VHH binders against DNA repair protein RAD51 homolog 3 (RAD51C). Designs and how they scored, part 34

Target 1, 363 residues: DNA repair protein RAD51 homolog 3 (RAD51C), of Arabidopsis thaliana (Mouse-ear cress) (q8gxf0)
Amino acid sequence: MISFGRRKSPAIEETSLATSVMEAWRLPLSPSIRGKLISAGYTCLSSIASVSSSDLARDANITEEEAFEILKLANQSCCNGSRSLINGAKNAWDMLHEEESLPRITTSCSDLDNILGGGISCRDVTEIGGVPGIGKTQIGIQLSVNVQIPRECGGLGGKAIYIDTEGSFMVERALQIAEACVEDMEEYTGYMHKHFQANQVQMKPEDILENIFYFRVCSYTEQIALVNHLEKFISENKDVKVVIVDSITFHFRQDYDDLAQRTRVLSEMALKFMKLAKKFSLAVVLLNQVTTKFSEGSFQLALALGDSWSHSCTNRVILYWNGDERYAYIDKSPSLPSASASYTVTSRGLRNSSSSSKRVKMM
Key: E = the ipSAE of ESMFold2; O = the ipSAE of OpenDDE; V2 = 0.75 times the mean of E and O plus 0.25 times the DockQ between their complexes.

## First folded at step 15 (VHH; framework vhh_enristomig)

Design t1 (from s3 with Y112V; at its last look DockQ between E and O 0.60; V2 from the best seeds 0.00; counts 0 for: unsure alone 64.9 < 65, grease 24.9 > 24.2, SAP .695 > .668)
Fold by ESMFold2, look of step 15:
Structure t1 (fold): chain B 363 residues (1-363), chain A 123 residues (1-123)
Amino acid sequence: as target 1 above (363 residues)
Amino acid sequence: EVQLLESGGGEVQPGGSLRLSCAASGFTVSSNWMSWYRQAPGKQREWVSTIYSGGDTYYAESVKGRFTISRDNAKNTLYLQMSSLRAEDTAVYYCARTIITAYELMKGKFDVWGQGTLVTVKP
């Protein structure tokens, strides 16, 4: 274990990994910088805050300017937590910094979170395209659970809407992922209670499932009606912080025969989702199918929706197989550079890949 | 314990009218989005109409202008007024909550509709 502080105790070692990953994830850092800090052994807030900017720059192979900004962020996170508890006040700098660092929902895969700038962004519409069997529904379920991680654990403390067009939502899987999330939170809060005297979080998996609003829609007409009325529902349930649509195009592929009208209706729905995301500061995730063939440097949508659809979504992420490994690629984003990351679908949800851990292979 | 009981079906001549009822217990109709569905012989279940918790209504194109969804909050009851009935309206009609939680789904509530009420429009 690499030591980065002057005060060490045996108890920190037992809970350090899970707590460290969550703490490091909470800082609003670029994927490149986050990777360098983790590689140099700076995986928790206390380890980052314990060194000088010169030492951090040397150890992580970053500029002193970058290191100075990282230390400011780490000190503000610690100070804001303590100062917010005591005083509850924020200055203009803190408010500006929070606005520039939009709230994000972890995917539970740190490599994927890194290319996403920390996770799936609130106030955005993100299209996630993927071939059958690649894990689109798994990501949708994971986000529906993870949005509920309490603010005390670094999450949003929100609720989820899951719109199921294909019948792919398997509640037994959602329970399994919720169970794993509770275990991770218990480990984190055990560390925080021991070292910061913070209260324990007492969430149950069943509570997580109670906070996922499930809509099963069986036709494109019903889908249009639902989308037209989501604003009213969210106005009554303002703690919703993610809307998952699985899949946005399914009923339009099956039953809609007027191609020009189909494209217009889908683009209008995407516009409504964009307005919802902005108005309620929530994330919208539109799951979609891509073809099984690689062409023109990327996988293409199964429905050819043209340029108007492409401009109706803030971000596009493409999921694909590379050999036996699952990969995610940032295909389009105004704020994120193009990048790829691998991920694994496990019994506990999404996780980082390892070449030596080929236990699950899915199409 | 959530229960829905549909009633009011029967045989009717073309052009006739029927009023279906759905008595609810274990939850409040006015606080929920409520829907009618129907299933004709040999066909998949079809959405008919929804009334939202705020009172707005929506209809499938096949029934728009002929059917009216409504509710009586004092009786905790959902209604479907059907008029100008046609042979293609022959089906078993079901009521259901439009939105449930994943916890309710886990407890098997995603398939909890009543037995339905049969509407037969004579040829």
Scores: ipSAE 0.611, ipTM 0.787, lowest interface PAE 1.1, mean pLDDT 78
Fold by OpenDDE, look of step 15:
Structure t1 (fold): chain B 363 residues (1-363), chain A 123 residues (1-123)
Amino acid sequence: as target 1 above (363 residues)
Amino acid sequence: EVQLLESGGGEVQPGGSLRLSCAASGFTVSSNWMSWYRQAPGKQREWVSTIYSGGDTYYAESVKGRFTISRDNAKNTLYLQMSSLRAEDTAVYYCARTIITAYELMKGKFDVWGQGTLVTVKP
């Protein structure tokens, strides 16, 4: 009894042809003319716009007049798309979508990521300020690791530059966080392999450390020189997706007697970072110290060196203590609302606070 | 093993010249960003100059026009030519790798610095 195995007919990938046909349908043409165009293979506006009226008329078996009108419509529709946006101008809608599509670096704290719009955004300068011990350096190290998460794991697969001005970078901590990150990736990829036959990502903690370019800066002059050279360095190292400065103002507090000059230099530096972020589509994270400023009868947390620097940053995050708990607050952003999130610094890096996990189970 | 060995320090009169050398082993000087630092007695270590892998050079304002950083690739050696020396240039001079990976840092936290060479500018 020869069991004739039913050859399952290959499901024709019909999905890709549907999107291209949709553009020609947008032209205000008669059904007859539309049919002729499609039959002639003119399914895209671009294909219509690139052909002569005579050729289009011939190919679609329409009059030259009709072809001309179609070309006019296609060109208008293409030109309504190609309004010569002044070379570099984007409409607000495109900007919004671009912003939403920007790759982001996770902090490994989902609560913090949520208030950040999914994580630290590329092409932006994010200032993170806080008091000593609040975990600024921890965040910096975490981001230097997390930027390396492969795309298959939902990351950027990038490298990090870490500029250490205070000698705060702890390589042992970086290793610890890297180890935790590898474990997390192994867990994720293991799950994906089991269920989806996905390839396992094999990354070692040492590999992660090799992908962190470490700069020790010992003076403000050195810092300026380094920042001026970063563009060249990054151009040679295109895999870099995050620059972390820990901290941006440290050397400027000690070495500058002229406040006006200091402000100017810092502003220029901020502008350079902004340019780098945009040019190379990388994230810039500027760690900064927060001081208490007395204002309006109360002590308020203010970033060191005043608000002049703040205008150059896209996002500003303030880290603060609420009792024994760490919080982050979005102080300023063009796209993010003010919000707060708790975070914890663990042996595995940044994580959600335990109190937040209990609230989700009760809903 | 990564090593940096500074030499060429000594006593010199104001206005004099001195050439410092930094012999590197375990890595290639031409492929790295290299810097000179100095530490005067009772002062903090300060940056003096950097030469980048591409050959670009940067100087602290205090030494600009007087000091020249260079390298000999064949000798795997970094140099600091100092001219028009001043009393304020008196310091222990250190050579260092300017950029390293966190991995390299882990393997040798202090291998980025040499032992230093003393420069004394005295009348």
Scores: ipSAE 0.594, ipTM 0.789, lowest interface PAE 0.5, mean pLDDT 84
ESMFold2 (binder alone), look of step 15: mean pLDDT 80; pTM 0.799

Design t2 (from s3 with F110P D111Y Y112V; at its last look DockQ between E and O 0.58; V2 from the best seeds 0.00; counts 0 for: SAP .718 > .668)
Fold by OpenDDE, look of step 15:
Structure t2 (fold): chain B 363 residues (1-363), chain A 123 residues (1-123)
Amino acid sequence: as target 1 above (363 residues)
Amino acid sequence: EVQLLESGGGEVQPGGSLRLSCAASGFTVSSNWMSWYRQAPGKQREWVSTIYSGGDTYYAESVKGRFTISRDNAKNTLYLQMSSLRAEDTAVYYCARTIITAYELMKGKPYVWGQGTLVTVKP
């Protein structure tokens, strides 16, 4: 009984052909001409642009005039990529797509991530303000852990800088969150291994803690010095993908008698963080205290040190209590609409509030 | 065992100079961020200067241009050269190793502070 071994037909790598075909589709060509080009193997703009009009005409069975027009269009489309826009200028469309493609750090709270556009964005400065006890430090620690999530698990595989100005950083809490993160990754990779033969990521909580550069600063002068050194430090540690300052204004509240000088120094510091974020494509998270400001006959939550600082931040998030529940509100963003989300601080770190999970099951 | 031992403190007149030393054991000074702090009587401890592992130096504004932080790698010693000393520089000076990672923090690698050395600037 000769067991005829069923030759498993090689799964054709269909995925790579789809992306290349997309470029030729962008040319304003008739369906007929487009079809001829694709049939002739001209699926990429670069391939079209590199061929002579005579060869393209021959290969695609089109007229030389048509080929010339196609080449012109392709070159225009390629040159629109190579028009030396003033070194550094991007069009709005490219900027939008770039922004959408920016890597993000999850908060481990999907509801919060949703209002953040998927998480804390790299290349941006995000200010997170809130009252004492609202969980600012918890968010900072969570992000310092989550930035390290490997790419295979959907993370950045980066390292964190944590600048502690208040002595609020709790290493035991960081360990707890790291342990939870490892468990989550093990669960994920275990699932992926079972179903997709993916490699298991072996990360230890201790490894996570080793990847958090911790700096305690005890004065505004020391803070300034550290911030000035960050560019060099990050250049030497290219794996850093997040800088967390907890909190940005603490030393400036106590040590500055001159408000104008204070504002200036903080503004300069903010600018440095913006530059770092852009230069190294990392996230900067500035934790800040919120004060109550009386405005228009009501008490409003305002970030400490006023609006002057706010202009230097890309995103502003305000954390607040609604009864016994914690909420985050997008106060300011160039790209995100104002929205609120609940979050909870658990023994495992930040998570969705239990009330939000019940609502999804009823739909 | 990680230890820091400060020395070189003493009495000096205003405008005088003093060199503080901080001998380190159990770790390499050149591979670490090292800082000087000072605490005046009745005041909080304040940051004075830091030398980073790469050799970059930073100073508090109050001491800038007067103090110089340096290290001798062969001696595994941190220094603070103080010049143009003022009455307000009177303090106990401490050297410290900066902890760089949360892991090190967890392992209790103490912000290794020395015992300090007293600098007194008196007319």
Scores: ipSAE 0.589, ipTM 0.779, lowest interface PAE 0.5, mean pLDDT 84
Fold by ESMFold2, look of step 15:
Formats: structure tokens, sequence, C-alpha cells
Structure t2 (fold): chain B 363 residues (1-363), chain A 123 residues (1-123)
């Protein structure tokens, strides 16, 4: 087994940002260089070994000497032609010192993880706003799968609660994303067994689905009752590490008549979620609809919510179209600077945009 | 297979009482979250009450104090005791298993709704 404790190994220098008992890398690379490779789309030995050092240096924004050393290490190894995203998720997790930083859940999009400080943070309430079709439910499903990545693979080994207000949760899609995650973990665990004699971790897509607690709520009164019960439920299921609400405002937009009371009830719910996130060290993700009208430097929420709501959500992320590409923007956070990242929704889940990993964009 | 069979509906006068039953098969009522819903003519289905596996109960505001959800674990049956019935309680009442996993959803195994039982409160 290879350790990254405070003692340095000959092949990998320890950084203050990452320590791990489990081997998180296919190659012994610094966390900075690994992050750059993942951001450029190089997540598999076959993809790394198939390019020149000059191409790798340009694509990953590293020196040619760094690229040469990476290729030297990659050429000493062989991998299957199938790409793996588990190393990307593991590396983002390892770059977050668990003892120095809160645990985070990868989005499977390294560019998005980077602006989120490594992923969706536990102990936080993150509001993700977006227009229909932008991928809100896709992100929710992705996180419900990714939270379950075992700790041996760099994940949290947790379970998910998915609260579905309008019936947007497509279980066939969740299975598809879970299958892709299992494929990535099988490649990772095969590599770890072959090179380090580590035990292989076996998960089936069905096990991932079994660990998503699904709550379909059909009215705002039912939603209120469920939220009031969540503390007891999570106390009995402490391995829950993410709660997704899709969408937090739907029943209040459709059926709730008293506008002032509506705002108070929603803000009270957000405060209850903040308390849950802190008490159980889990992530809460509130999906919300925004209007298509851009004003005040941001998209307007479909419901105008008061200052209590703003203070109850730790982070706000706005998803928007820029041409034919999907973008995420950090609108509000006490710890993250405003930043944007593109992402793509693929058959395998969320991924980096190909244009962001291969080209310099002009504005 | 999982099945929910409601019974006990009928016609009553205002202020009257009824007890609805929901016989469950293919799973244990006491180990699950169980709910009653109702759908009045021309209206959307609405939540009425839930009993959680730990025994805690919750009610919609419109029925609080008048309806009582309960279960008989020996008979594997969910109940809704309705009293002080009003015209607005006229609806088809459904029982449902309300806590599921995505795996159960994928298999179509748990039913959200039973077949329903009609309750008519005479005007």
Amino acid sequence: as target 1 above (363 residues)
Amino acid sequence: EVQLLESGGGEVQPGGSLRLSCAASGFTVSSNWMSWYRQAPGKQREWVSTIYSGGDTYYAESVKGRFTISRDNAKNTLYLQMSSLRAEDTAVYYCARTIITAYELMKGKPYVWGQGTLVTVKP
C-alpha cells in the first residue's frame, strides 16, 4: 500500500492539500498536475499515453518537462482503452484535505468541481437555480450517485435522499448514471488490485439505486410535513450524506395563494435544511427554477424570496445557456469567489465541456 | 407482489364517521411509511395523513383533529378513522406506501396508490 502521510515517497511529493491512506492515483503525480490533466480531459492512461508531450503540455497547461515526465510514467504502464472518470473524482476529493476542509461530493465535471472548491460541500446548503432543460435534475441525480462512491475510491460512501416535487426524477436515467459510475469504479479497482494488491471494491448499479431514498411529494402541505420529519429519518439513517430537493419551490408556485406566507414557509424550510446539514455533516442541494429574463447581473428567481432565504442558503449556483453550451456561475458564497465553468450532460452523466478542455475561448 | 386494497367507504351524513381499511400484502405495514390521500371530484389528489415506521403521525390541516391514522400490525392493515365528516371530505380515498428507494421505483414494485374507496358525505 502507498501512503501519502507526512512522510514523502520517492515518486510523489506530499502537499498540504492532500493526504490519503488509499492510493488515489493511477500515476504518481502532484495534485496540481493531476488537476490540470483532469481539467483537460485526460482521465485514463490510454488517453495520456496516446498524445505527444507537446500536445499534452498545451492541452493541460503544463510545461513540456512536466508533460514528458507524465508520459514517461504512463508509458511504463498500460491500461484498457476505456476512459475512466473515477480517478478524476478521486483526485478532486484528495485535493480537499478532509481534516482541513469539509468533505465534498464530485459533480463528475472537474471544471465545475474546481469553481465549487472540489465539489458540493457537506455542511452547506447549496441552491442551484436554472431554467428548464439546463440540467438541474441531472445534477441532482449525479450527486445522488456520486455521494455513494466508496471511501476507498475517494468518495463519501454515503446514501442520498431525493425529494421529488414535480416528478422529474427519471429512474431510468439514474440507472444509466449509476452504470457509468460502476464502470469507472471497476476500472479503478482493477488498476488498484493489479498494481497495489488492494482489495477490489464491487458495487452494482442496483445497490446504488437501493441507497437513494426517494420521496415523491404531491403538495406543499406534504412537503412541509416531510421536511419536519427529516431530522428523525436521518437520525435513523446517519449514512445519508446528501439531500436533494427537486424543486424546492414547485408546489408553492403552483398551488400556494398567500404570497407573504409562502416566503416565510420557504425560508423556514431553508433554515431547517441548514440545521440538518450542520447537525449531520451532510450536503443539502435545493434545486430551483429561475426566469429566462436576465437582470441585475443574474437570472431572476421564479419566486422572489426575501433576505431570510438569502441568508439560509450557504451557496447559490446559477445554471445558464451561453450559446449552445451549459454554464454554471457562483452567484453567492461566503468562501468561493464568483466564477463560471461550462459543463456537458452526456449519456454517462455530467462531464467537462469539450470546448473548455481543448480551446482558448475568445470573448 | 406489493398490493394495497382499500375498503370501508360509503355514504354518510354530515357529522358522521367512517373507518377506512387498507390491507397490505407483499410488505409489512409496521416497517414502512404509510399514507392516506384523497381526490375529490374535479380536484387534484391531496395528502391526508402519514404514519411513519416509528409510529409518528402527521395530518393535513384540513383534517387535523377529525381524522386518525393508525395501523394493526397483526393484521398488516392501515386504518383511517374519520369523524365529524363534512361535505368537503367527499372523495376517493387512497392508501399508499410512501417511503421507497430508487431501486423499488425502477422495479415498479411499491404502489404509490391503492385502488381507492369512495366516501360520500351527503350534502
Scores: ipSAE 0.569, ipTM 0.819, lowest interface PAE 1.7, mean pLDDT 77
ESMFold2 (binder alone), look of step 15: mean pLDDT 85; pTM 0.855

Design t3 (from s3 with F110W D111E Y112V; at its last look DockQ between E and O 0.63; V2 from the best seeds 0.58)
Fold by OpenDDE, look of step 15:
Structure t3 (fold): chain B 363 residues (1-363), chain A 123 residues (1-123)
Amino acid sequence: as target 1 above (363 residues)
Amino acid sequence: EVQLLESGGGEVQPGGSLRLSCAASGFTVSSNWMSWYRQAPGKQREWVSTIYSGGDTYYAESVKGRFTISRDNAKNTLYLQMSSLRAEDTAVYYCARTIITAYELMKGKWEVWGQGTLVTVKP
């Protein structure tokens, strides 16, 4: 009984052809002409633009006039790409798409991520202000862990710098959050392995802690020195994808008598962080204290040390209490609308508030 | 075991010079960011200088041009050369690691403060 071994037919690598075909589809051509071009192997605008009208006409079995028009369109489309925008200039459309494609760090609170446009954005400086105890440090620690989530799990696979100015960093808390993160990843990868034969991520909480560079800063002068050295440090540690400062103004409140000088130094520091964020495509998170200011006949939450520094930040988030619940509010952003979301600080880190999960089940 | 031992302190006249040493054990000085701190009587601890793993050095403005931080890799020792000493430089001087991982912090490798060395600048 000769067991005829069924030769498994080689799975055709169909996936790579789909992306190149997309460029020719962008030309405003009739379906017939488009089909002829694709059939002739002209799937890229560059391939079309490099051919003579006579050759294109021959190859695609179209008229020379049609070929000329196609070349004109292709060249216009290619030249619209090669308009030498001044070296470094991007058009608004490209900027928008780039911004939408920016990698983001999850907060592990989906409600908060939603108002942040998917999470803390790389290449941006995000200021997070709030009253003592609202959970600023918790958010900082969470982000220092979450930035390390592997790409296969939807993260950045990066490392973190944590600059502690107040001595607020709790390593035990970082471990707790890391443990929770590992559990979440194991659950996710376990599911993916069962259904998609994906590799299991083997991360340990200790590994996560090893990937958090911790700096204790004891003075404003030391802080300035550190910030000045960060560019070199990050250049040597390219895996760093987040810098957290907890808190940015602490030493400047105590040690500075000259308000004008203080403002200037903080502004310069903010500029340095912006440059770092852009240069290295990393997220900068500046934790800050808020104070109550009297304005327009009412008490309002304002960032400590004034607003003159805060204009240098891309995004501003204010954390506040609403009764016994924690909320985050987008105070300022060039790309995000003002919005609020609740969050909870749990033994597992930041999570959605329980009240928000009940509302989704009733719809 | 991680240890830091400061030495070289003493009494010196204004305008004088002194060299402090910090002998390290349990880690490599050249692979770490190392800093000097000082604490004057009745004052808070003050950052003095840092040498980074790459050899770059930073100084507090109060000591800039007068103090020099350096290291001897073979001796695994950090130094602070102090010149043009002033009365306001009187303090206990401490050496410390500047950067660690959160893991090292958890293992207690952060706060390796030596006993310090006293520098007294008196006429």
Scores: ipSAE 0.720, ipTM 0.873, lowest interface PAE 0.5, mean pLDDT 85
Fold by ESMFold2, look of step 15:
Structure t3 (fold): chain B 363 residues (1-363), chain A 123 residues (1-123)
Amino acid sequence: as target 1 above (363 residues)
Amino acid sequence: EVQLLESGGGEVQPGGSLRLSCAASGFTVSSNWMSWYRQAPGKQREWVSTIYSGGDTYYAESVKGRFTISRDNAKNTLYLQMSSLRAEDTAVYYCARTIITAYELMKGKWEVWGQGTLVTVKP
C-alpha cells in the first residue's frame, strides 16, 4: 500500500499528490492576487493554510470569495491523505467547521476510521469496551504506534503513554505492529520519492518502541498517583498525543468495599483525563471490560458505573463478536452517529475485514 | 543491564528513623522519574514516593510529612529518609523507574522485582 493503514482510493491520492508541496508563488492565481498575497507576507502554503478566509481577505485586500478559493488550493497542496489536515472547503460555513476540526489517529482499519470520522479524536476521551479476546489491547497498541506516523505521511508525529493495569501489554506484539507500520511508511515514501522527489521518512521499529512510555500499574493506589501526576509528565513531554489506559477499572473491581467511594474516585480520574485531553490536544483511550453477552442493542460493562461514568467519556465504542467476525459499534458520541464496522486482527495489526469472506461457525 | 539494589532496611522501634538507599546501574537517576514502593506481608504493592527528573517530589498521603525522597546524582543513588516510623510502615521497600519505554521493556529487566530491603517496625 502507498498510504498508511491502507491505500485510499487512487483518485483521491493522485489528486492530493498532484497538489502537494506547492509554494504560494506557484499557485494558479492571477499576477494581481499573487502580488497581494506576497505583499501581505503570505509566501508559503503553510502560512496561507493557517489563517481563516476572513483574515486572508483582510490582510491581502482581496474578496472573501477569492480568499476562500485560495485556501482551498493551499489546503489541497499542503495536506495529503484523508486526514483532518486535508479538507475541501466549499463555502464559509465549511471553512469555519474545518477550522474547529480535531486531529485524529488512524486505527489502520479504514472502515472503523470512517465511522469514527477519520480515527480516534484528539481532545476527546474515548472509552473502548469489549470482551476478552476481542482486540482491546490490540487497538491500544495500534494507536500507540500510529500516533507516531509523521505529519508528512498524514499522521501526528506524536508519542504515546501506555498505562498497563492488567499486564496485557505485549511488547513483542508492539514490535510486530511497529514493523508493519515502518513497512507501510517505506512503501509510501518510496512512492513520494519517485513521483515528487520528496524526502524519505527514516524511522525504525525500535524508534517507535522508544516513543511509547510504558507504566505497569499493580494497584489502585499506584493508578491514582500516576493519574495525578500525568499533567506534569505531559507538560515536559508535549509531543505525547495519545494516552492509553488498559484497563481503567481493573484494580477497582475487587479492592474497594465502598461502592460510592469507588465511583467518586473513578469519576475524578475521568475528569482529570478529560482535562488532559483538552489542555494538551491529545487523545485519551480508556479500555474497559464488558460482559461476554450481547443483547440486541447494548453490552453491559463488567463494572457497572452508571450514567455518570458514561457522561464522563466523550465517546464510547463497543467491540463485539458477530459470528466469527469482530465488530465495533459507536454507542455514544456527541458528534458521530451510531454505526458499526467490521475489523480484523492480523499479524500486521488491525485491518479491514474481507466483507465477502464468511467463516463456518464452530461446531 | 539495568539494576536497582535496595539497602538500609532493618528493625526499628516505633517513632524511629531509617534511611534507605537504592544504587542504580545501567541508567542515570537524574534523568528519570524514580519511585519508592512497599509491599507489606499479604498486601498489594503500594506507591510511597516519587522524585521527578526536575527534582520535584511527591508522596502518598500515608507517609507525607514523615518520609523524604532524595537523590545523589554523583553517586547515582536514590534515598528514602523515613522518620516517625509506625507499625503500618513494616514492609519490603523497592525502588524503581516510574516510567520506562517499550524499547527498554523489550531489551531488559527493570528491577521492581528485586530483593528489596525489609523494614520492620516493632509493635
Scores: ipSAE 0.594, ipTM 0.717, lowest interface PAE 0.9, mean pLDDT 77
ESMFold2 (binder alone), look of step 15: mean pLDDT 86; pTM 0.861
ESMFold2, look of step 17: ipSAE 0.546; ipTM 0.726
ESMFold2 (binder alone), look of step 17: mean pLDDT 86; pTM 0.862
OpenDDE, look of step 17: ipSAE 0.571; ipTM 0.793

